# Ledger of designs, part 22: VH-VL binders against q9vr94

Target 1, 124 residues: q9vr94
Amino acid sequence: GVTEEQMWSAGKLMRDVCLPKYPKVSVEVADNIRNGDIPNSKDTNCYINCILEMMQAIKKGKFQLESTLKQMDIMLPDSYKDEYRKGINLCKDSTVGLKNAPNCDPAHALLSCLKNNIKVFVFP

## First folded at step 10 (VH-VL)

Design s5 (framework fv_becotatug)
Fold by ESMFold2-Fast, scan of step 10:
Structure s5 (fold): chain C 124 residues (1-124), chain A 116 residues (1-116), chain B 107 residues (1-107)
Amino acid sequence: as target 1 above (124 residues)
Amino acid sequence: QVQLQESGPGLVKPSETLSLTCTVSGFSISDYYVHWVRQAPGKGLEWLGVIYYSGSTRYNTPFTSRLTISVDTSKNQFSLKLSSVTAADTAVYYCARELWYSFDYWGQGTLVTVSS
Amino acid sequence: EIVLTQSPDFQSVTPKEKVTITCRASQSIGSYIHWYQQKPDQSPKLLIKYASKSFSGIPSRFSGSGSGTDFTLTINSLEAEDAATYYCQQSSSYPYTFGQGTKLEIK
């Protein structure tokens, strides 16, 4: 697995790619999302979607279970893996029926589910 | 090797501004959140504020009107300015790096005494 | 603000004994609790993050547990170098807050 410092650096790179695409999302709001304070709005949801797509957790509005489990194995420190594997499995159906919903709703649904089911929530 | 080091005057007169600088090595301040925490002699730890790598700041409520945290990227330094000090501001001041909500590395601390 | 209350304030213990320090939050903070060790005239040192995850290089005798409002730091076989003040800290919301500290003294 990776170190927590490598996980932090990877998160910063994803944020540096995605945040400029959503200028209505302030850096303070993005910092709040990192800390688990997740608003439900089109711009913040689509920012979250951009990051989740870079993580290969969402593709075309649909959750990618096998890809997510593989990426988790690459992106997370070993001590996080059991907890995230359980949380991901609890949240595998969180985006069902939402792929064509407006406002990047699948991204909000997935991230909110993960936050509620994972004790150690980390996000870019 | 990650290192943080506080510096600044150890004595400040009441009503003046307390100014401290944190110099870091082994990482770039542009890549992490950095915090200021203080500890009055014989007392516990008190969080003062943070500056994000984005440049945004958050301050603990009692300090909002008196506290400014700033960054000098070219020198790899963070600074704290606390205005209108009183004897209650006498403390050891620490700078600390945040990694995922916890303080993974701390400076050695610098004692600032507020006295005439 | 979230208030953290530690117990005990002070404990004098014998080497090799098991020590338990508790931290209670005034409201639910999930697993956003971190534990620090501070020796006299030194800066705090991170021991455990997110209630139960050990920081790099920390001896295995240190462990943490809990969620919600009640958290525990355990030293399962106390060594002489463990004489220090221990602090819990929450990161669930700003302002970040610390417990009042627990001082361990070795007999």
Scores: ipSAE 0.408, ipTM 0.842, lowest interface PAE 3.2, mean pLDDT 91

Design s6 (framework fv_becotatug)
Fold by ESMFold2-Fast, scan of step 10:
Structure s6 (fold): chain C 124 residues (1-124), chain A 116 residues (1-116), chain B 107 residues (1-107)
Amino acid sequence: as target 1 above (124 residues)
Amino acid sequence: QVQLQESGPGLVKPSETLSLTCTVSGFSISDYYVHWVRQAPGKGLEWLGVIYYSGSTRYNTPFTSRLTISVDTSKNQFSLKLSSVTAADTAVYYCARELWYSFDYWGQGTLVTVSS
Amino acid sequence: EIVLTQSPDFQSVTPKEKVTITCRASQSIGSYIHWYQQKPDQSPKLLIKYASKSFSGIPSRFSGSGSGTDFTLTINSLEAEDAATYYCQQSSSHPYTFGQGTKLEIK
């Protein structure tokens, strides 16, 4: 595991890469997503997708269970791991049927599922 | 290692603008959000506001028209300006670093007294 | 805005006693509650994050629990150095808000 500071630094890096690619997503909206207030729109979904792809949790619209579990062990403090492992397993089928959906829908489905199933939800 | 330090005049006259600076060391302000929080003598903590990476700000409702928070990344400094002050603005003012929604490090606080 | 109400406002306690402080939110905030300790003439110090996660270096006698609207900070065996005011804080929505504080004094 990592420290909470290392987790924050990784999150900041991903946000700094992804937010400029989606100029219609304001910092306020990105901050709302960080807090688990997740709108369902093409621009916000594709911003979320950009971050989830950097986390290696989504690839080409498909959830990557084994990659996600491995990245969780690298990116999260030890105290977060049990809850996230449980939440990830509950959400492993959340993107089924959404491959190639037009609004980056797999990203929205996965993040919404995780937010609803992880008590201490954190996102960049 | 990580340090935040508030500075500015300790006395401000009613109707004038209160101006404070928070200087940080041990981390870059481009890597963390820093919030302003105040505490009136003998009272509780009151959140004032924050500035985010793009320069967008969020202020607590009673202060929206009077409060300005700004950042200077080259100096590793945050600034707070509160206009039209009254005796009710007498408080210790803190800057505090956010890490995942909580405030992990706080400055020492600076007492600002509003009095003629 | 979300209002946080702490109970009690004040408690005089004996060393080694178990102390429980409650924080109630005016609406559901999930687990976005954090607890701080403020000793006289000092800045607040983070104790517990996200309702139940201890901040680094905090003694194990401090613990937190709860979700939704009702949260608790527990000190399992009070030490003299724990005389302080304790605050809860929510980060579920802006503006961030604090409870009014609970002051603990040692008898």
Scores: ipSAE 0.020, ipTM 0.695, lowest interface PAE 7.3, mean pLDDT 89

Design s7 (framework fv_becotatug)
Fold by ESMFold2-Fast, scan of step 10:
Structure s7 (fold): chain C 124 residues (1-124), chain A 116 residues (1-116), chain B 107 residues (1-107)
Amino acid sequence: as target 1 above (124 residues)
Amino acid sequence: QVQLQESGPGLVKPSETLSLTCTVSGFSISDYYVHWVRQAPGKGLEWLGVIYYSGSTRYNTPFTSRLTISVDTSKNQFSLKLSSVTAADTAVYYCARELWYSFDYWGQGTLVTVSS
Amino acid sequence: EIVLTQSPDFQSVTPKEKVTITCRASQSIGSYIHWYQQKPDQSPKLLIKYASKSFSGIPSRFSGSGSGTDFTLTINSLEAEDAATYYCQQSSRWPYTFGQGTKLEIK
């Protein structure tokens, strides 16, 4: 298990890599996504996809269940794990039919599903 | 090649249940959301509902109390039951596959007439 | 629900003309609009997805544009086989909804 501080530090590294790649996504919009206010647009979806690919949760538009469970164990504090394991399992089919969709739609579908099914939602 | 085919009775009496099946080939229904859409004679397209092979469904609001969509993965089929039908339910019923939020393949459609 | 309003409802057109069909959404839907062609007694056929991306095998004379609330389907040089009803469809929110259709007849 990691500390909450370590979790947020890892998140900051991912955000620092991904946010500059999507200049149409403002810091305010990225902060809103962090807090679970997730718009559905190409730029914000592809920003989310960049982060989810760094987390190894999505590869080529396909959700990676086994990889996601392993990364959850590495990246999240122990107190978050039961809630996230439940949410990940509920959302494992959220990207079906969206592989390689042009607006990074698998990323939006997965993150929205997780937000709706996880009480203690966290994102970079 | 991808194909979808509707089947079921073409005539249903008022107050009875309309039942249709869509049989698919060329893909597994476990990999796609599948939908029902209808079109009354001379009218536009109306979305009815969607199912995923896990049993997860969403229905258009006017139909929530009388519409049931089910899936049979062993037969590569999904089905629609619409209860308490009236003449307003007379339409061509289409099944369709969703890819990237759009309907990339459609069945040929089956006309269901609600009449005594 | 999101209401899609198409214009015109009907247009009689001459071969080789440029035709524009408009779809307006009651609220912003990003680029989550798709266009279908339906010929008499046939099922709808996907033409354009995500406002501007052509589906496989669709002739280059068909193109789409727009974002937010205002979208257009353009047929750059109309051919006789393009006589059909055209529908827009949104996938931004449940329920998915269609426009009322635009019928094109060839003179």
Scores: ipSAE 0.008, ipTM 0.640, lowest interface PAE 8.8, mean pLDDT 89

Design s8 (framework fv_becotatug)
Fold by ESMFold2-Fast, scan of step 10:
Structure s8 (fold): chain C 124 residues (1-124), chain A 116 residues (1-116), chain B 107 residues (1-107)
Amino acid sequence: as target 1 above (124 residues)
Amino acid sequence: QVQLQESGPGLVKPSETLSLTCTVSGFSISDYYVHWVRQAPGKGLEWLGVIYYRGSTRYNTPFTSRLTISVDTSKNQFSLKLSSVTAADTAVYYCARELWYSFDYWGQGTLVTVSS
Amino acid sequence: EIVLTQSPDFQSVTPKEKVTITCRASQSIGSYIHWYQQKPDQSPKLLIKYASKSFSGIPSRFSGSGSGTDFTLTINSLEAEDAATYYCQQSSSWPYTFGQGTKLEIK
């Protein structure tokens, strides 16, 4: 596995790509999302979607279970993996009810589910 | 099974602090957003605030200066303190768990009356 | 804040009738509307989430529909046990808000 520093460095790269695309999302709001305080608005949801697409966890609004499990093994320290594997499996259906939702809604659903089901929650 | 239970004094004097605790069982408080909602007698539901893992909070606008929500993960509890209470704060106070944006489980509610 | 307006405020209905309750949002909320049933002296109970998805154990006579600003809760054939106040709730933005409630009484 990777170190925590390597995990956060990868996260920073994704934030540096995605945050400038959503100017209504302040650095403080993005920091709150990192800590699990996830608002439900179009701009914050689409910022989250941008990051989740870079992680290959969402594609065209659909959760990608196998891709997410592979990315977890690459991106997370070994100590995080059991909690994330459990949380990912609990959340695999979180996006199913959100077909064609207009506000990047699958991204919010997935991340909120993960936050609610993972004790050691991390996000860029 | 999932259960939430409110506890605290049912009577509070005007200008004092209303204090309530919600004790949860059947899940870890660290895994869920948990909320306080109140209902004045004969009135509708009013969202007060939320706390989640790591202690982050968000409060409804009229309460930001008076409301504090805190969590004690070792006791699987979260608490509400509302300062400077008036008769308008008389209500049934509910704690509730959020799963995917909805309140899937609620406590039974506790009536708090503000009077001298 | 997002204001939710329910219609009607009150309705007295006969068993077996179809009942429709409407919830209108002051701005678009996608499908982030949830419906609760509250019987006297009881806690609210989740019925429908995400506008149209039934919570576990809820009778099939309850259904929800809508998106954007206009949402509907339908009870296809009213039963005596359905006498309650019904609330819609949005989770599209903070603060979370509730409609004012619709009280159903049966004759």
Scores: ipSAE 0.007, ipTM 0.550, lowest interface PAE 13.8, mean pLDDT 87

Design s9 (framework fv_becotatug)
Fold by ESMFold2-Fast, scan of step 10:
Structure s9 (fold): chain C 124 residues (1-124), chain A 116 residues (1-116), chain B 107 residues (1-107)
Amino acid sequence: as target 1 above (124 residues)
Amino acid sequence: QVQLQESGPGLVKPSETLSLTCTVSGFSISDYYVHWVRQAPGKGLEWLGVIYYSGRTRYNTPFTSRLTISVDTSKNQFSLKLSSVTAADTAVYYCARELWYSFDYWGQGTLVTVSS
Amino acid sequence: EIVLTQSPDFQSVTPKEKVTITCRASQSIGSYIHWYQQKPDQSPKLLIKYASKSFSGIPSRFSGSGSGTDFTLTINSLEAEDAATYYCQQSSSWPYTFGQGTKLEIK
């Protein structure tokens, strides 16, 4: 695994790529999403989708279980891995049926499920 | 090695502005949230405010009208100005770095006494 | 704001004793609680983050637990150098707040 500083740096890089693509999402709203306050709107959901696609957790509206587990091993400190592995498995079906839903709904469903099932939730 | 160091006058007169600077090394202030926290003699810790790497600030409600936090990225410094000080503002002032919601590194603290 | 109440305010303790410090939040804060140690004339030092995760370099005798509103910092076998004031801090919402502190004094 990585250090928490490396995890923070990687998160900042993803935010710096994705946030400018969604100008209706303010820095304050992005900060709230990092804190687990996840609104349900097209702009914020698609911002979240952009980050989750960079993480290879979502592809074309579909959750990628094996890719997510592999990315978790390289993106998270060792002390986070067991909790996230468990949470990811609990949330593996969270995007089922949502591939063609409007408003980037798979991204919202996945992140909300993770927030509710992971005690120490972190997001860019 | 991550290091934060407060500097500024240790004595300020009532009604004047308290001004402190935090100089950091081992990281860039443009990559982290950085905070000011104070502690009155013999008392607990009190959060004052934060400046985000975006440049946005947030202040604790009792200080909103008197407190300004700013950054100088070229010097890798951030600063605190607290106006209209009284004896109640006498405290050790700390700067601190936030990593994932906790304060992982702190400055050594600087005592500021408000007295005539 | 979220108020954090620590118990006890003060405790005189014997070396090798197991010490428990509690922190109670005025509303649910999930696991967004962090613990600091402050020795006289020194800055606070992070011990435990997210209720239960040890910060780098912290001795294994320190551990944390809890979720929601009730949190505990445990020192399994007290050492003389553990004489300090301990603070909890929440990051669930702004403003960030600290508990009032628990002072541990060695007998």
Scores: ipSAE 0.490, ipTM 0.860, lowest interface PAE 2.5, mean pLDDT 91

Design x1 (framework fv_axatilimab)
Fold by ESMFold2-Fast, scan of step 10:
Structure x1 (fold): chain C 124 residues (1-124), chain A 118 residues (1-118), chain B 107 residues (1-107)
Amino acid sequence: as target 1 above (124 residues)
Amino acid sequence: EVTLKESGPALVKPTQTLTLTCTFSGFSLSSGDYYVGWIRQPPGKALEWLAYIYYSGSTRYNPSLKNRLTISKDTSKNQVVLTMTNMDPVDTATYYCARELWYSFDYWGQGTMVTVSS
Amino acid sequence: DIQMTQSPSSLSASVGDRVTITCLASQSIGSYLAWYQQKPGKAPKLLIYYASKLQSGVPSRFSGSGSGTDYTLTISSLQPEDFATYYCQQSSSWPYTFGGGTKVEIK
């Protein structure tokens, strides 16, 4: 497995790529999202989508089950994995029927579902 | 206690539509805790996953049968319904409904045998 | 689709024997594998989930192991009630797929 420091370092890399693409998302708002306080707006949803696409969890607004399970096993410390396996199972249909353009609704739905079902929630 | 029970016709003619109902107790589809799925087994053959449904109404279908399958729910009645169109003798099987959690089916109905014959 | 190949298709064993059943996936499934027991005329019963986790109420003589593409179900000391057909199932990808089954028969 990876350490918590390695997990957060990878997360920082993803934030550093995605946050500049969404200048209306402040560092404070991104920090709130990291902590599970997830607003529903176009800019914050599409910022979240950018991160989830880097994680290979979403592609073109569609949840990627096999990729997500594989990436979770690579990116998370062993102590996180059982809770994330459960959360992903409960959230694997959270994006069904939602339009990606223009509001990135699937990304918001997936992350909100995961936050509600994972006790040790982490996000970049 | 968790229980599931399938009901529907035992005999179906080729080209007809099959409708099966799963009635369950001991859990609910009013929140995101569980899925309910359908699995079938032709006599003497392996299990084949058909479909599942989530509390939100989200559904997944086996792609080999997707054009023929519809799964729906009535949360207030604790029922999940599977409809399969254009039945063929090769669809003769025992049909099971089951509860899904942790990517596995932890409780199953007893199964209902459906024979497709002219 | 991910193909699940079980071996052997059938085996004969005696009470007290150690029985091992293998399940091979056509691609890596990351431990998203369950094992079921089915007795004639009855619904399958979940034994093992997430490759190695024992379902509540299942006897400790059942165990699962493996990772990647290669998984095993072991019965450490076969009992009379264990004569049944066993199935593996992957859930790492849609559609979920089952193995062809392994029939454990009395010798």
Scores: ipSAE 0.422, ipTM 0.854, lowest interface PAE 3.4, mean pLDDT 93

Design x10 (framework fv_axatilimab)
Fold by ESMFold2-Fast, scan of step 10:
Structure x10 (fold): chain C 124 residues (1-124), chain A 118 residues (1-118), chain B 107 residues (1-107)
Amino acid sequence: as target 1 above (124 residues)
Amino acid sequence: EVTLKESGPALVKPTQTLTLTCTFSGFSLDYSGYYVGWIRQPPGKALEWLAYIYYSGSTRYNPSLKNRLTISKDTSKNQVVLTMTNMDPVDTATYYCARELWYSFDYWGQGTMVTVSS
Amino acid sequence: DIQMTQSPSSLSASVGDRVTITCLASQSIGSYLAWYQQKPGKAPKLLIYYASKLQSGVPSRFSGSGSGTDYTLTISSLQPEDFATYYCQQSSSWPYTFGGGTKVEIK
């Protein structure tokens, strides 16, 4: 896999694309989300959705299992992969029924599920 | 290994334009993840961030320098170029280029001293 | 601009001492803080990024902590090669700003 530095570099690229699209999401709030403190609001959920779409983990409000597993292999250091593979499998149904919910609800559901099921949580 | 090296004039007269080139190796600015920035340090003073350019071509400039700065890249040559117009003696400093990763500068050039004097 | 205030501006210490350097931001910077070491005539070297993450190759005696506006660099047991000037840097807001530096001198 990649180094931890390369992982965070990829994260910075996604944040640099997505954060300017959601001016109501401050850098401090984005940092809290990175650390697993995930608020439930339209602006923060849609910021998270932007990141998850860049990761190819969500498409049109639906979780993409195969894309997510492949992206994990590209983005994460080898030491993270076992935990993330298990967490992704546990969370594969977290977006079911939410495709048309307002406020980018699938993104919040997926990231919250991952945070609760992965010991080493990382997010841009 | 990652290396960066600054080049440009050691002496600039007031009102002239400074052009500095950063030549790097060990990474590319046409693949994801890396940024190159410029930081300066006047003798005996603190570091001052000037500008950066993303691998994607996006740029940021220190607003205190009042549009005096332009940063560009030539990915084929592994070079980043900084121009600074209307030089003043207060701009006398060591100028560094550095690779930015995760909002920090993980590898730095050796620095080039630029003196602005009549 | 976010102002970064380092304290102390200088300190004298002996090999084996625990050294603490503080960096205070004029507003919350959400852990977007890096620490650098600079020796005379040399470029800065990254020690800590994202407030508390140790850069690869940096000895474990260096550690960073803090959140919000208050950040600390600690050297748990000072070594001869650690006598240098240390700078903090915020990247929460543009422009990025550096602290004034803390010079760690031989007692």
Scores: ipSAE 0.000, ipTM 0.527, lowest interface PAE 14.4, mean pLDDT 86

Design x11 (framework fv_axatilimab)
Fold by ESMFold2-Fast, scan of step 10:
Structure x11 (fold): chain C 124 residues (1-124), chain A 118 residues (1-118), chain B 107 residues (1-107)
Amino acid sequence: as target 1 above (124 residues)
Amino acid sequence: EVTLKESGPALVKPTQTLTLTCTFSGFSLSEYSYYVGWIRQPPGKALEWLAYIYYSGSTRYNPSLKNRLTISKDTSKNQVVLTMTNMDPVDTATYYCARELWYSFDYWGQGTMVTVSS
Amino acid sequence: DIQMTQSPSSLSASVGDRVTITCLASQSIGSNLAWYQQKPGKAPKLLIYYASKLQSGVPSRFSGSGSGTDYTLTISSLQPEDFATYYCQQSSSWPYTFGGGTKVEIK
């Protein structure tokens, strides 16, 4: 098992890479997304997409089940894994039909689905 | 079974351009979230990361070599190509391609030795 | 760039020995560290990822630990096939950087 400190450390790296790429996303808005307050706008959706791509959870607008399960094993404390396995299974089809949608819509759909189906929701 | 194999010239003259091809099997750079990267090792020295390419076409280069390096992929052929311009004797090394998943290199090619000499 | 310093540069050990190799980062890398084994004339092989996670197929005698700037690879009972050079690699920041290597030699 990974500790919560190790989990947040990895999250910090991803946020440090992705947040500067989306200067219209403020630190306050990014902090709100971390806590599950997920706006639906192009800039915030594409910021979320950047992080989900770094996690190898989304690829060309498609959810990546095998990769996501491996990331979960690496990134999450053991106490989180049952809830995330459940949530991932419930959300595995959340990006279907959105590959060509504008505004990085698959990323918003996936993260919103996960937030609504996971009791111990975490995001960088 | 995942395999990667490097190919290219064994000898390069100073100032010439090096082109190396990585051919892989057992995974695809179209559906899985893998990266393919290049790492080199001069004789008797440590490993040096050069570049990677993501399935989406996104690339990252070692800043010390950025102006000399280009990495590209041909998904239909399962190939990744690295080009390095203006070769110098200090670039003599074994060049490896490797698959990256979650910031580590889990499968490596056998390596190809490139000697830069007049 | 983040500098990775391995110690020792080389060590001599006997089969059955407990071996420890240290890797120090010039700044905190938050467990974004992998360990590789390289035998002469061969490509590196991944042993440990994310500081402490054992790669599939790697014997359980290998373990990784550490956080922040100080990381350790441990071989609990050295086997004949373990004589090799070991490298650490950080992935906290681009460019990725490797340590200078630790050669584990037969005593």
Scores: ipSAE 0.006, ipTM 0.595, lowest interface PAE 10.7, mean pLDDT 87

Design x12 (framework fv_axatilimab)
Fold by ESMFold2-Fast, scan of step 10:
Parts: C-alpha cells; sequence; structure tokens
Structure x12 (fold): chain C 124 residues (1-124), chain A 118 residues (1-118), chain B 107 residues (1-107)
C-alpha cells in the first residue's frame, strides 16, 4: 500500500482540482471537511461530490461499491483498510433514494455516513 | 463482564526493552467491533496514547514513539502484547491497556506502574 | 498533532454546584471527542463519547456538548463521588491526544 504521506499528497491533488470549482467554499471550510466537520449546503456538498467522483465512489449521484473498494486498496495505507472496508460496507445504502435530490445530497449523505462509521476519518 | 489486566515488570533499567501483556475477558478480538490500545500516564501528568491493534492484526502507533513500539495479539489467549525498546527514565509511567469501541476507550485495565531507573 | 487544551486546570466546588469544563482543539475534530473521569490511583472511566453520547451506567447529571473545536463537559449538580480529574480525548486524527486534565476539588 501507500504511505500516509502519499495518501495526503494524492488528496491534495484532488482538492487542487475541485476547490477552485467552488469559490464559495473557503480553505478553512475545506479543512473542516477534511477533519469531519461536514456542513450541509449546496456548495460544500458539490465540492465533496467533485472529490468523490474523482475517487470513482459516486457516479451520476449513485454510490459505486465495487469501485470504491478497489480505489480504497490503491489510495489508503494498509493500516486504514480494515476500518474503511467496514465503514464503506455500512454506508453502501446511504445514497439510495437521493439521486434526484437537489444540492448534491448523495455526496453529503455518503461522506457523513463514512465520518460516523470510520474510526479515523480521512478526506482531501 | 468486561475486564482487562496488565502484567509485566515493575522495574526496567535504561536501554532495556519493556514487554507488557494485556489479558482480557468478556469480549474477543475475533470481533470487528473492538480494538485494544495502550495508554500511559507519567506520575502527575496527562494521558498519552501509544498504540492500538484491531481484530485483523492492523496496528497504529503514536508517531513520536513508533520506532520503539510493537503491538501484537494472540486472539486464542485473549492477549495483546506491547514492547517498547530503549527505555529511558522519562518513560516512567503507569501503563494501561483499554478496549476501544466507537472511537473511545470504554473499559480500562487497572494499570501497571513501570519505573525506569538504574 | 492535534493539541487539546482544557480549562480550567483546576477548580473548587461544593456539592450541588453546576460545574463546567471546556476542551479546545487546535483544529476541528468533528465531534470525535470523549470525556473521562479519573480518581486518584485508579484507571480513567469513560463518561461521554462522540461529544454528547452518555456512556451506559453514567449518571444523567453528566452531559457533553460542542462541535468543531469547542467542547464542554457539564455536571449539573455535583455529588461527593464526582471530585476527580477529568480528561478530554480526540479520536479524529492519529495520534489520539488527551487534554491536560481538569481537577475538580472540594471547596
Amino acid sequence: as target 1 above (124 residues)
Amino acid sequence: EVTLKESGPALVKPTQTLTLTCTFSGFSLSSSDYYVGWIRQPPGKALEWLAYIYYSGSTRYNPSLKNRLTISKDTSKNQVVLTMTNMDPVDTATYYCARELWYSFDYWGQGTMVTVSS
Amino acid sequence: DIQMTQSPSSLSASVGDRVTITCLASQSIGSYLAWYQQKPGKAPKLLIYKASKLQSGVPSRFSGSGSGTDYTLTISSLQPEDFATYYCQQSSSWPYTFGGGTKVEIK
């Protein structure tokens, strides 16, 4: 697997792509999301969606279980994988019924579920 | 009832390796629900987290001490073992093992005092 | 590492008093905060997890609140058995870190 430093470097690259697309999301707010303080607003939810789409975890508002598990094996240090596998499986239905909801609601639902079910949360 | 108990030497000389064993009952590390961690507390000071181990064998160490720490488990014996190399007088502390559930330590051992002195 | 700062470091109170202890994180920890009680010579005891969830068996006079960087433990009516040192702990990031403790002493 990757080192923790490599994981955070990959995360920085994703943030560098997605954050400029949502100028109402400040660096401070993005840092809060990284640490698991996830607001529920259109701009922050759509910023989260941008990153989750880059991770192949969401496609067209739908959670992608097999893709997410594969990406987890590539992007996370080995020490994170058991906790994330557990959290991902607990959250696999978190976006059901939300595909057509406004404000990128599936992304908020998925990330909030993961934050609540993963022991040490990481996000770009 | 959930119980944890630490065992190991009360006195360690500088440069030696400390080995502590945590023996527990009332839960198993064959379950994905639980971690077992080690926390220490120097006399009169705050708590410091050292390491944890998961049912799968996955481990995490405090980076300030990572080069000195190894945590392992024997699931069949309900035991978790911590080793810490190159002991120094500043490592004098009460060492606790504790069960972790839902991001917190819900049950603790009684603690074992380890004094590092020549 | 996330620094956890507790205030006050000590306080004196009487039975029946409302006691408030504060914990400040150096960065947002998303409510991944626990509160522990420790009596002299004893192991810590979990009181509250996930910032506001009362541990089973813990008296209802204990409550936790807060979000982001600012968290509070409240004891609504202090009892004789509550004189102890209280610690906060974050689990949002590795390494887990504890506050310096707040000693609640008899007036």
Scores: ipSAE 0.006, ipTM 0.585, lowest interface PAE 11.3, mean pLDDT 88

